# Ledger of designs, part 34: VHH binders against Uncharacterized protein P37

Target 1, 216 residues: Uncharacterized protein P37, of Formosa agariphila (t2kn95)
Amino acid sequence: CDLEPQEKFRFDPEVDPQFTFGSMTTWEWLQTNPNDEFGFMIEAIKQTGLQDMYNSKTETYTFFLMKDPNWTNNGPGFFSREFNLKNTADRDPKEVFEDPAVDLDIVRNYLLYLTLPIYVDQGPDHLKTLDLPYTFETLSEDVNNQIMTIARDWNYVMQINDSPDLPTGNLGKINVPVGYHNYIFSNGNSVAHIFGLNNNGKMARRYKFGEPKMDF
Short names: E, the ipSAE of ESMFold2; O, the ipSAE of OpenDDE; V2, 0.75 times the mean of E and O plus 0.25 times the DockQ between their complexes.

## First folded at step 25 (VHH; framework vhh_lunsekimig_d3)

Design xb (from x5 with A97V; at its last look DockQ between E and O 0.03; V2 from the best seeds 0.00; counts 0 for: pae E 16.2 > 2, placed apart)
Fold by ESMFold2, look of step 25:
Structure xb (fold): chain B 216 residues (1-216), chain A 124 residues (1-124)
Amino acid sequence: as target 1 above (216 residues)
Amino acid sequence: EVQLVESGGGVVQPGGSLRLSCAASGFTFSRFALYWYRQAAGIERELIASIYRGGSTNYVDSVKGRFTISRDNSENTMYLQMNSLRAEDTGLYYCAVTYRIKYGTETITFKDYWGQGTLVTVSS
């Protein structure tokens, strides 16, 4: 099948295997819905109008992608509570996001928050020192939540916002580590990383999302 | 990964012209300010020209009027047109991108990414 990924083997023990998809964009790949795990991600992108970003062949991005359990698990600190996603079991994601209680501006800003305007793979190039957070500006339009830190732990896994130095009001530590690294799209213009789950799929929050900047 | 690759350096006569290129990859080129730096032997790198994402430019006085920075977002390439070259323009020329963070009126934090440099020698 033309949709099968092409693997690029690397001998560097500090880098996870890279999966390359030729000219395919992240949006095209997501729409194949691999392993039936991206229904909510696909619909969130559609409902927030971000398709062109994920479908770009000319702009460079790093995307952090969420699987359905990242969206729908209803335990403490999950995205389901942040987005008011209710009654998700056995429902079409389109119907879930069309609920008037869902604030699509909040959903949009989280998608933008999980997107960097630079190419950051899991290797050492941007993340040279292990267990040291490196600071990145995201595409978030939320004045209080624009900063992401990324650290590689001693297993070379990307940990997001595991830093004491995040600005006041910024999203705090994300307890869900990246589960899969280095999905390469658009002939190398974009890379995606896919969140896994910890035991509870929990996201730690430090400050409230959506508060304005001091000098706006 | 962020990569910046300079080209177009070489030996040129005084009063001559040279055009440097900086090919960029690994970041969303159109959304960043870009910079040229110059380093003569034995001194720190000095910023000589800036171009912002909206196209406005800034130059250090020693090159103003002689050097022109430009960018082509469709080709992910920045340029430095250098005219009326002088011996003191000899040095290693670096392109750079700055990934900056601003929070209210607080200190701006910078992450700088650099090319390997291209050598410009102005001599006869």
Scores: ipSAE 0.000, ipTM 0.169, lowest interface PAE 16.2, mean pLDDT 76
Fold by OpenDDE, look of step 25:
Parts: structure tokens; C-alpha cells; sequence
Structure xb (fold): chain B 216 residues (1-216), chain A 124 residues (1-124)
């Protein structure tokens, strides 16, 4: 069964992205988040020395961002999954990243995996067909974990790594799908997406096209 | 913010010695490999020495046996001991943290963090 191309759907290019930050970088935005929901993300970037990547005004990236619970939740959280660290939510981000059990090379590579060297928003430019997973190469240097698949549904929600064609060894579903919230930075040079929260194994498909703000 | 500050450069005669230092901040020093680069006038910057997390080192052939890279994790400082200096060693020396990643079939240097460099001049 052939999937219908996204071009058939109404898409108003004159409509501003849900969130646009013309002169702001992803790095800057992370630090200005009023809810302080990206403490671990910020610290991860600092500890790995990737600030310039996230702060780039000239390069083209797609960033996938993880709120604090994505880092600290037991089980699915990054720290528990990668380093078997528990109860990190109660700890200072800096202290956690300085834990001897934490390998910053792994952290760095994970951030790189969450970064595409091309511009991929939730629109039809790269995700032309609904519910069809497209394959993207990430910036990861891990040969067993360099591919990300992205599918977009009719609500512009991104399904990450939900493809039977995902190579063995790649990370599976990372947290939860990305709702519609294209964060456009640097006058359209880069875009960021935020993973939702996976609470108690439930997929957070809370945010859809047109929603004014993300509150995971 | 990643910061690297080189020092120790100067003017020396051929056969002389210098010790360069690189003070690092803005990242967990002990958990990263570090590098020395140099750039001679009119020539592209080149990697000359590497020191990895475990203390292993690597050198470009032109400096092997003469240069020694080392690190002090307690002080967040990297060093380059340069002996038997030659005129061709003249240049601006940079310490660096680099990120090299694979993209497709290519190895790409994703990002290099440099200091301002320290000038080494070897002349009679």
C-alpha cells in the first residue's frame, strides 16, 4: 500500500513555525527556558564541550533535545540506561556528570546521535510521505549507532526510530515521539525538537500541530 | 565554555629546547584527549602530537623522538616538551580539543577548540 505524499496536504508556507527564534541559537534558548527543564541537557553540552555546535548561527543542524526527566527517569532515562545510575533526579546535574560511572565520551556521542547535519522539520520537505520512516544519518561516531529513522503522522508528530528497517544495534525509540513544535533557530538555519516524557511507559503524544506551547 | 590558553613560546637557537603549556577549562579535562597543532607561515595547520585519556601518546613523524606530550589532570594542564628544535619547527603552536566523527564513509573533524596559540621561533 502506497502512502500518500504530504504535498497533497494543506501546507501554508507563509505560516510561521510554531516557535521561531530568528536571532537565537538552540544553546541560547536552552539557557533561557523559563521552566528550567533542561538542566541536564545544558550540563551535558558543557561537559562534552559541544556548546559551539548548539550555539552555531551559521551551520545547519537538527537537534533533538531532552528535558531533565529524559535524563533522570529510572529505567528509560539516559543515566539509568547507560550507566545504571538511579535517583539522579535528586542530584545536581554537574555532580551527576562528574560521577565516575559516567563516561563523557558516551554522553558526547549520544548528543551527536541526537543531532542531524541537515535541516529536518516536521513538515513535508524531508518527511514527504505520511507514516513512512525516513532514514537519516546522525553525527554519531558509533558505527553501530549512526542511523535515526523519522516518520511523520497526520498530526505532524515525529516517530523516532520506530521502523522495522532500523539497523540492529541502533538505539530504539528514544523516550517518546516529538509533537509538533518546530523550534526554528538562527533565521532558519537550524531546528530543534523536544522529546516528550515517557511516564510509566506511556507515549506522550500530547502536543499536536497548532498548540501554542510545549509543557511536557 | 571551552577555553585553552597556550604559553611557553619564544625564540630559541637550533638544537635548543622549549616547554609549552596549555591551560584548559570549560570541560572535564581528564576525560578528553588533547592535541598539539602547529602552523608555520604559509602552511596549513598540522597535528603534531596527541595524548589520550589513558595517557597514551602519538606523534607525527617529524617530531618523534624530539617532542614529548604530557598532561597533568590535577591541574588541567597539558605540556609539550620540545627538544632538538629545528628551524622547520618554527610556527604558532596550538593546543586543542577535537571531535572527530564518522559521517557516511568519511571521517569528519566536527569541531576543534583552540587557544590563541604560542609562537615558537627557531633561528640562529
Amino acid sequence: as target 1 above (216 residues)
Amino acid sequence: EVQLVESGGGVVQPGGSLRLSCAASGFTFSRFALYWYRQAAGIERELIASIYRGGSTNYVDSVKGRFTISRDNSENTMYLQMNSLRAEDTGLYYCAVTYRIKYGTETITFKDYWGQGTLVTVSS
Scores: ipSAE 0.000, ipTM 0.202, lowest interface PAE 14.9, mean pLDDT 80
ESMFold2 (binder alone), look of step 25: mean pLDDT 79; pTM 0.771

Design xc (from x5 with Y103W; at its last look DockQ between E and O 0.01; V2 from the best seeds 0.00; counts 0 for: pae O 12.6 > 2, placed apart)
Fold by OpenDDE, look of step 25:
Structure xc (fold): chain B 216 residues (1-216), chain A 124 residues (1-124)
Amino acid sequence: as target 1 above (216 residues)
Amino acid sequence: EVQLVESGGGVVQPGGSLRLSCAASGFTFSRFALYWYRQAAGIERELIASIYRGGSTNYVDSVKGRFTISRDNSENTMYLQMNSLRAEDTGLYYCAATYRIKWGTETITFKDYWGQGTLVTVSS
């Protein structure tokens, strides 16, 4: 890995991000996703009352988004891991979140953990050195789970919480790396990244701009 | 942010009454069992009243017939009506909220929230 600063690399600021949505917010984008692959994310936001955060036009955030399989898959899936719920993929998102076994406070805190109060894209501005984990404070209210580490490789893939220095108690490698896409929401100067899924050796690092959707 | 804020404490004479309130915010109130604890000086904190998710209640013997625990889920508030107060009821009163789920064959406490307490002094 290259541990030198990447400032010398040519970075054309005039190049548009891979995905730019003008004045659209992350919340709006989630709802308009044509693949309908964020049903659980949308419901999670609604159930936890965090809609205003995702719909902010004035605040700057980095959002990490989870597609439905990240929520529902057994083992690594959120519901399985946190609440031991099985076969949630076959259930309505609203119905699942209303399940007595589901603690919405845990859901809320997890969404907050997946949110940075600063702008961090997959470029070299905040992640200046390749394969070097940088530490960020999340919006989590859990004192044992407030730190996220992010490293980028030469393909701009983000490695989340893949650091030996990550404090114990943090979520760790719950989700797989984020492929290069940089969803930019200009109204709040926010960016969203989509977590891949790590099932049966399938790594989300293949999830890059212009590539087909991963079959999880 | 999760908050439990007790209020209603004060100084009363023996035989008097107080009503304590616990205002909750930042969590799904209706999914929690709620509790009142108290701690007298030099004594370990003790559970005195419980109100569960379904509304059923439980009391320690020392407060049975005198204290009544209740909850209003619409206002995210728990109450403790204390009648016929005694000197031995003096202490710091805490409200607590606990969320438990079944995990396999076990019950796991996921959340355990506590207030800062309100002081009740019963003295002549």
Scores: ipSAE 0.000, ipTM 0.212, lowest interface PAE 12.6, mean pLDDT 81
Fold by ESMFold2, look of step 25:
Structure xc (fold): chain B 216 residues (1-216), chain A 124 residues (1-124)
Amino acid sequence: as target 1 above (216 residues)
Amino acid sequence: EVQLVESGGGVVQPGGSLRLSCAASGFTFSRFALYWYRQAAGIERELIASIYRGGSTNYVDSVKGRFTISRDNSENTMYLQMNSLRAEDTGLYYCAATYRIKWGTETITFKDYWGQGTLVTVSS
């Protein structure tokens, strides 16, 4: 029986272009460390044992990738927000993830939160309505923090969690917009989007990447 | 590469049983709702059974009490146990998987995947 082919990778001139990397996986691309910007992302994946997910040649994922400042900036960055751990930008990533303040279960679940179990890009068949949120369930295992909303603005920039409808305890608006879209890996099975950087610190909002565990 | 592969179809006598399997790969199986469809000659494809992520099920009236849908997330496999088969159950059986999201206030299918079908023939 013939079923309709699944439409992917169609170019739409009203959206960002697609960048294709053939059979290269997201993990293989990250390990080239383009522009020396992904040292902390690489180490996070290693320390949490998620290499097989980012290295899959056959599984379908959407990844949101963080550059080093998304991890290391004092105040807005992951280490300062989650662990009150500052001044990490000049340290060896392995040393930082081995710091006693760092809870690798929180790091692992954050990486899972930034992963969708479905292919989502800026192509003609996805996210067609501008400014209306699309609400996805991520791979997060934290029952209070599983939901990601994606909306596109009039410049076709993905805005993450810019919605009043997020559950209590869920990560709020991410004030660092997606800066680069549509990095296509694993022969089209996976796509990655890369967060931008804070410009001048003019964003009035903070966001959480997770909460510390509670003592009982 | 996403694949849904049905198996277990064949020829069976009325009153007999068959178990269909749908083996999945290339996506996070546990995050999808799963379905069996049936298409008999000369009629439209019909949804006959559903199983959602939480395990709740729905059946069309013509198969209630005779068919049982189930899923095994550890093996990425969905099943359809078909008992008390009748001649009118003859047809091509498809598995499908959907990833459901909210769009605004509505729940919609964001993506679906389909198998190629397995033939079930119920004949004396």
Scores: ipSAE 0.431, ipTM 0.783, lowest interface PAE 2.7, mean pLDDT 81
ESMFold2 (binder alone), look of step 25: mean pLDDT 82; pTM 0.799

Design xd (from x5 with Y52W; at its last look DockQ between E and O 0.02; V2 from the best seeds 0.00; counts 0 for: pae O 12.0 > 2, placed apart)
Fold by OpenDDE, look of step 25:
Structure xd (fold): chain B 216 residues (1-216), chain A 124 residues (1-124)
Amino acid sequence: as target 1 above (216 residues)
Amino acid sequence: EVQLVESGGGVVQPGGSLRLSCAASGFTFSRFALYWYRQAAGIERELIASIWRGGSTNYVDSVKGRFTISRDNSENTMYLQMNSLRAEDTGLYYCAATYRIKYGTETITFKDYWGQGTLVTVSS
C-alpha cells in the first residue's frame, strides 16, 4: 500500500501549536523546570556547554527534550544504557554528570543527535505523508550516528527512529514516541518536542493530538 | 602500561599563574575525552574542566575566565593554564581520560585512566 502525500488534502489544523512561547528560548523555558522534570536535561546542557544552542533566538532548530526518567530509568534510560549507571534517579543531576563513569563527550554528542538544524513540527509541512519515515540529519558529530528518522501518524504522534531504513550504528529508538504538543520558541524559529516515558519496555503514547497542556 | 602523569604543580601566590601538564602514554590519546579534576582538603573531588575529542571545552563556573584546558594530540599531552589563582584553588589536581568503544552492538565506556595528581598550593 503506497502512502500518499497529504498535500492533496486540505489541512486546516483546528488548533494552533499547542504551546507558543514568543521570544522565549528552549533554554529559558527549560529553566522554568515545569513540574521539576528536566533537571537532568538542564544539567546535561550545562555540562556539555551547549547552552548557547538551546538559548538561540536567531537560529532554527528542532529540539528533542528528555524528562528526567528518560535519563535515569534503569535499562532504557540514558545513563543505564550508555554508562551502565543504575539508580541515578536517586542522585543529584550534577553529581551524576560528574561521575567518573560518565563521558561528557558522549553526552554532548547525544544532545547534538537530539537536535535538528531545521524546523520540524508535528504537522504535515515536513512530515507530509502519514506513517512514512522521513530522514533527517542531526547535529551529531558521530559519522556513524547522524541520522534520525521521523514519522507521524494521524494523531500527529512522532515515531522516532522506527524505520527499517535507519542506517546501522544509529541510536535506534530514543525512548518513546513524541505526542502532539509542538512547543514553539523564539517567535516560531525553533520547536521542541518532549519524549514520553518508556516504562517497562512499553511505548508510552501518553500525549496525543488535542490533549491540553500535557507536560505542565 | 597506561599512564597519566601530571606535572607543573607548586606553590604560588594569589594572583599568580601555573601551567599543569598531563602526559599520557599507553593508549590512543586522540580518541579520549580529557578532564581535569581537583580535590581540596576535606572536600570531595570536583570536575573543573573538560576537553572533548574534537577540542570543545567546558568549565565549572569557579574557574571560567581564569583556567584554560587544551590538548596536543601529537604530543599526547593535556594542559591546564591557570591564571589569577586564588587560595580556594589549592588542591590536588588530577587528569583523567575517558573513551567509549563499540563492539558490534555492544557499547563499552572507559573512564578509569587517572593520574596520581599534582599539588597546587596558593598561599601568600
Scores: ipSAE 0.000, ipTM 0.217, lowest interface PAE 12.0, mean pLDDT 81
Fold by ESMFold2, look of step 25:
Structure xd (fold): chain B 216 residues (1-216), chain A 124 residues (1-124)
Amino acid sequence: as target 1 above (216 residues)
Amino acid sequence: EVQLVESGGGVVQPGGSLRLSCAASGFTFSRFALYWYRQAAGIERELIASIWRGGSTNYVDSVKGRFTISRDNSENTMYLQMNSLRAEDTGLYYCAATYRIKYGTETITFKDYWGQGTLVTVSS
């Protein structure tokens, strides 16, 4: 019982899509490497030993996924921001994660930051209109990066960390554009959202993962 | 089946010590904040200790320095070490696992799981 609402919405379907993948897990889907865009995400999961989390059929998760430019962009990308490591886009992902500049404990905690232990999607029953943020605890243990805020704007873009109430060391504002949210896995047990490339390079002020707690 | 089971309750003299355990089955503790609550006869259940996923702890003033909450995520178990017990510590002790979200100024409990309680009696 408690089926999904059966009323139809008058939304433009090109701006609010939902993708379902049956029994496939997020890890199984990622390993198909759709459009050859997830090579660094796949390797990050392997190098940090988090495969079982992304492959769970019994635990509920919301995952935020990064495409290769989210990792490799020389200015706003993960390697540049966290490790001052640039020019990674054409390198083999395994070679990059094995670079002495890369701290795999930081990579692991970053992936945990991008994971919520509850199901959150961009639908009428979860994230509401009116662009009001919800605050979630992530799985991250980093003292400056433990919480994430999520709101839906009026253009169906999922706005991550667009809140003045976040600690100054927290990861900054990122969006999940239309067509990049609500990838539903494990028969509805998990959902993934993909970071956009248009605005995701605008990470607000933050301190790197692994830095001491910021005091006020 | 999802289950939380407390153990370690019993009768103890004032000034004594007791260790409570809370074991989870059917889910993992690593995803949750964990809590111990106490309920004396005829009054509301009160929060006495909490431990966040990353190990940060909080205690109510009446138990600070006497009680220690801990978690072993690999054994899916939480503990409450109770020292210097007093008669007013008598009651049913419940473990709980919760996930909370905030919306504006409101705090919303999204999931909670509760144990059945274990009785602690502190008497002369």
Scores: ipSAE 0.213, ipTM 0.586, lowest interface PAE 3.7, mean pLDDT 79
ESMFold2 (binder alone), look of step 25: mean pLDDT 82; pTM 0.789

Design xe (from x5 with S30T; at its last look DockQ between E and O 0.29; V2 from the best seeds 0.00; counts 0 for: pae O 4.6 > 2)
Fold by ESMFold2, look of step 25:
Structure xe (fold): chain B 216 residues (1-216), chain A 124 residues (1-124)
Amino acid sequence: as target 1 above (216 residues)
Amino acid sequence: EVQLVESGGGVVQPGGSLRLSCAASGFTFTRFALYWYRQAAGIERELIASIYRGGSTNYVDSVKGRFTISRDNSENTMYLQMNSLRAEDTGLYYCAATYRIKYGTETITFKDYWGQGTLVTVSS
């Protein structure tokens, strides 16, 4: 008999969601504040003067984006971990970044740490193996907090900094869930990935100790 | 849009000098290692000089002492000063920029940008 097999449920690891936004830049997309989830990210970019980087139409970047809870959670988020500044979730983002406890140089270097100078996505051309992490040097200017490792697991979750070899003070383990990666901007010049809140990863406090830059 | 644009090629007598430039745009110049390659007619492209993010350099033996690679991060430009030119230096000169990563214990090239080349002819 010539009966084609029926699949009841199948996950295809080579077909993950991607989102394409044409000529729209990452900065333009963020400013629409989708689902009201990026108010703190928007203000962080403004306060640190990095708008031109996120708004580039011609330069190639990979951005990791933080939703408001990544910034505001007390136990912990960025403000509570880096500045011992709590109960920020319902405050105006501008008011929070203007708090004397907030060091904008640290904020700027975190945004640069979340940025790669190359295009990295969950496609067949960039993160092809599931066994070992890839180690990247980010745009961070803090020599003790420049290294990001990226691996995808067998469910195509992008695992960030899941490595015991990272220096103390480096950004800790976090993930990019399925459905949160491959937001494609600037006609394919830039791609963004959104950090998840579903793992037990922690934002690590920055210190001046750590591994030096990779030697290329 | 990434661009690497070579300039400064031309015709020169043996023993002469020439300075090549490679102007870069569309990527974070300071995070890339930079290279000059040379291709003579009928031969595969050869790496001749490299300059890394921190300014350290390497040269192949055939150009060592005659060629000097440099980079100006403020102008996003790499240079190749070529002195004591010889007939065998004739060829198409390319600049390249690489971003290297680690995979396991191996260092690999993750991204590789290339120029279109500038012709250098050493002829008497």
Scores: ipSAE 0.245, ipTM 0.665, lowest interface PAE 3.9, mean pLDDT 81
Fold by OpenDDE, look of step 25:
Structure xe (fold): chain B 216 residues (1-216), chain A 124 residues (1-124)
Amino acid sequence: as target 1 above (216 residues)
Amino acid sequence: EVQLVESGGGVVQPGGSLRLSCAASGFTFTRFALYWYRQAAGIERELIASIYRGGSTNYVDSVKGRFTISRDNSENTMYLQMNSLRAEDTGLYYCAATYRIKYGTETITFKDYWGQGTLVTVSS
């Protein structure tokens, strides 16, 4: 897959070993700003008031973490797609989130969609069968966008929302290969995966509001 | 600590009304589908009402039109409004919160929380 959404940014598949941070939360880890790639994620969490969730040592979560290009890429990036903001990569994250065009409720719900209330790593415990999409309820408060599908292949790569069974009205096919890297926090309490873009640097939305919702 | 605490039970005459509450602590209701169960003496526990994350509700036939399940996410509390109570409604009422995932064609409950129950007695 060629993950080059624009000239300025180039994505490489994440293929790192499992890392355990027993005394560290996802929030604390993010603040270390590994490779300086999570500036917008950090600011998004702050602006939406979800810091406690990412900083929890008691509740179990699975987090999908978005690197800066997921936010800022023109066209496929979050800001471009949701708010038609261009050239956000050249702006300070705080300044962008304070832009009047940015709806923080949408940002908040997006982060919640990227969060599961259970522990799901790339291993076989919850993704037992290869290439089979499993359906999860996210923390999204949007009744039309509450389902995420996750499949794993023989390389432990996750395919997110790449399922024909994705309910109508949910966030469209993301089709992002998440390489093998389980970041485990708080003594195994939570796990984070790095979320990228698809081979075209896009995050597709196939479904819109008003579609039938799924009731679990 | 995660807890569900039911309240509102008591003794009521036939035709009367009660409002049960289920207050959650240690976790957020918005994460879960929520249910009311009841167990009469000598009878297995039965599911009587459901409210899903999207707000949809479901009832067993015996309580349809009389009971109403609702949730207040801001208060992290679920309710069961019970009207036109009957003797057969007597039992211990439990609230439950569950998280389910779909494995292939199967739906599996991954996580569930239960309260200790609140007693409802309908008698003349």
Scores: ipSAE 0.022, ipTM 0.370, lowest interface PAE 4.6, mean pLDDT 81
ESMFold2 (binder alone), look of step 25: mean pLDDT 82; pTM 0.794

Design xf (from x5 with T107V; at its last read DockQ between E and O 0.73; V2 from the best seeds 0.67)
Fold by OpenDDE, fold request of step 26:
Parts: sequence; C-alpha cells; structure tokens
Structure xf (fold): chain B 216 residues (1-216), chain A 124 residues (1-124)
Amino acid sequence: as target 1 above (216 residues)
Amino acid sequence: EVQLVESGGGVVQPGGSLRLSCAASGFTFSRFALYWYRQAAGIERELIASIYRGGSTNYVDSVKGRFTISRDNSENTMYLQMNSLRAEDTGLYYCAATYRIKYGTEVITFKDYWGQGTLVTVSS
C-alpha cells in the first residue's frame, strides 16, 4: 500500500534533555569510562571499527549502551549467551574480544542492533502512549534480528523488546529495562540510553525472531 | 545537518526524458522510505512514486510505465527516471525521506525529511 508521510506524526526532539553534553559525542563520553562501567563497551566499539558511528556529530542516532555486567554476567551476559564464554568479568576487555571464541562480526552486528537511525528519547513527545510497544528497525544487518520494540511507562522507563507481537527466538524472549535518564550528545543530534544490569539487548546470533522485513 | 537536494530538473519537450536525483546526507539513508512528490501550479502536492526500505516500489497510475523510482543506498541517492514526458507532468518535484514505525497495528511516519524541490517543465 502507498503509505504517505504524515505530518502530524513527526517527532522532533523538542524535549529538554536530562543530561546534556553539548557538542560531545557518545564516543567521547564513553572514552572517559564513566564510573569505570563501560570498559567492554569501549573495547567492543574499537574491535568492531564502529568508532565513527559513535563519534558522529552530524548523523542522528539513538544508542543503547551496556555496562560491563551486561557483557560479562555468566548467565544473561553477552559473552556467555553468544559464545558460551564465561568468567570474563575479571579479564581485560581487549583480551576477551580477541579470544578465539569471540566472533567480532557478531559483536559488530549486536552494536548495530543497539542503534536506531532516528532520535528516540524517554520523554513524552516520541513515545506518547504509555506501555505501548513501538516497533523500530535497527541498524542490524541480521535479517532475523533487526526489529526492536520500545515501550515507555509512566515513569519514563523504557522497556525494550517487551512485546507479545515479537516472535520468540530460539532462546526465548528477552526484554530489557532502560535507565531513567536521557543522555544527549552532538548538540541534540543523538541520544543514548543505558540498559539495566539484569538484561542485555534481545538481539543474539542464536536468536531467530522470524520477524518480517519492514519493507515500508 | 540533514539535507535532501534535488537535481536534474529543467525544460524538456513532450515525449522527452529527464532523470531526477535526490542526494541525501545527515541520516541513515538505507533505513528510510523514499518518495517523489510533485506540485503543479494551482494543484495540491501529490505523491507520485515510492520506494520502501526493502526496495518495493509504488506508482500513481498517471506515471506508471513512464516513471521509474530507484535508490542507491551506497551513494545515498534516490532517482526518478521520467520517460515519455507530458505537459501535465510539469511541476515542482520534491523528494522526501521517512522513517516509518509500527504503532500498534498501524504504520506511521516517525520522522520525515524534505527537499526544496526541482522544477520540471514539459513544453513545446
């Protein structure tokens, strides 16, 4: 069908950011390794060569960031889930990503899945309806794992991939909460959200959602 | 900064051909649906061609078989090949890019960008 642009549904980033970093990029902010919690995120970006994306001042992105436990937890952590690689928490991030068990292409695509090509903050202007999942296409290149759903509750907390309409992957549905605050970068062109510590992004190599292509 | 810049417009005789281009920058081109609109004098803007993120295309009946919309994601450029041009094809042609989402059971525009337009005049 011929779906036309609908002006009334244009979502501009007009809300005041909770944390504003001026012209600083997400990459620049991450490199400071705030609270020493993003060592693996930093290394992942380096190892996959995605620095330019996170360091962009002109492109509009929404980034979902994972703290170290999201990478290293032996149960739900990225390494254990994707590569069955456990006990990584005490290892050097560079060493872990250079481990023969780690596929950097999978890591790269996972970071792409955690990136939206538009600005989506936790304010009321973008996700207007409470507790309703909005379906987005990520930058993921895995056709089985390209879709992300985002819902916002009354307290502006985002729920990622918590939708009954999202097919269950081989390892089941995994939803993640997102931190309360918006981190605004690149003079408002990009926003970052931080995942809760108990979950990771739903996208995984072993997850096959069977989701339809968003050919619209 | 996001930009959509149309080019290729001009004056052409009936039966002639033109190729319009829309060069995009400042956003992830491959994740957007793309459209050509046109606006004739005294007439409301109309959608004439669409190419979606997956590559599917749609055309209004008046341009079917004559116009071809295409995209090159590697070059961040959309094209409109216009053949067998008619006087009624005269107008200002706009390119647009939209990021569409599923809201409930509906597909809606979440973000849209527009060009400034390029003039196409079909005249003897």
Scores: ipSAE 0.807, ipTM 0.906, lowest interface PAE 0.6, mean pLDDT 89
Fold by ESMFold2, last read:
Structure xf (fold): chain B 216 residues (1-216), chain A 124 residues (1-124)
Amino acid sequence: as target 1 above (216 residues)
Amino acid sequence: EVQLVESGGGVVQPGGSLRLSCAASGFTFSRFALYWYRQAAGIERELIASIYRGGSTNYVDSVKGRFTISRDNSENTMYLQMNSLRAEDTGLYYCAATYRIKYGTEVITFKDYWGQGTLVTVSS
């Protein structure tokens, strides 16, 4: 009902729970700013003009979403890594993205790097428990940083870029914790996964050399 | 919702030509490999032509030199130009799209989409 938090369901106890939002888009959901954790993600999308992608009702996407600490943590956070810009956590997101140190073309390509042109969720029929990673080409337009690998461990944690075959410079190893997977939007056209805060990887590493071709 | 919609089928005389179209929506068309399949009465559906993301093509021997597959990523549309048609080309023509990825080092199909088919009849 209206008096409860957004619904969370477990449809099959043998798999990670899914959260469904009917016709609501990822962009509409983000703008509710759940738990006050997405202020920087919202502003990044606005500043780069990618609202239509996150707001699509018809296109099929997988989105990876960053919480505010993924942007602002000194050292591993996006602003520190990409722009050597620190102490951003207490600043207005708009002010941070307007800082002269911030290159919005890099921000835009990072958001595109966090987007797959295919529906990928953690159900037993989609990402099965693996001995080997799945390798995807993201929507990134940066020829040096387009490849993402996805694996699932035996505890159903989604592991991003945890592969010895991964080209250097891609997003470092990131976990998507149990309960942060499978946010289903746009009547099932899109799914989102939320990055965990408890990871050893750094938020933004770019490949220094060209990516392998994936034109098959 | 993902859709693949074939058009351009119909009745044509032997030796004639048809151009089939496959209009796509609901997915990032340029990131998929694309295919035409044919199903004649009483036999299993067969792959007849493919076109990959990089533009390379492949054809089954029975259509080589007569059929040409192409794609227009700006229009989200794949085509099959069919020339020198024969009675044996009669059948239901399907378009298909696959999202191909690596699993380890192996290329696999992660997801496929199918059209409903368009009927081609070659007779007088």
Scores: ipSAE 0.496, ipTM 0.802, lowest interface PAE 1.9, mean pLDDT 82
ESMFold2, look of step 25: ipSAE 0.430; ipTM 0.772
ESMFold2 (binder alone), look of step 25: mean pLDDT 83; pTM 0.803
OpenDDE, look of step 25: ipSAE 0.035; ipTM 0.484
ESMFold2, fold request of step 26: ipSAE 0.005, 0.469, 0.006; ipTM 0.288, 0.788, 0.331
ESMFold2 (binder alone), fold request of step 26: mean pLDDT 83, 83, 84; pTM 0.810, 0.815, 0.815
OpenDDE, fold request of step 26: ipSAE 0.799, 0.785; ipTM 0.912, 0.903
ESMFold2, last read: ipSAE 0.428, 0.424; ipTM 0.752, 0.763
ESMFold2 (binder alone), last read: mean pLDDT 84, 83, 83; pTM 0.814, 0.810, 0.812
OpenDDE, last read: ipSAE 0.620, 0.378, 0.806; ipTM 0.835, 0.727, 0.904

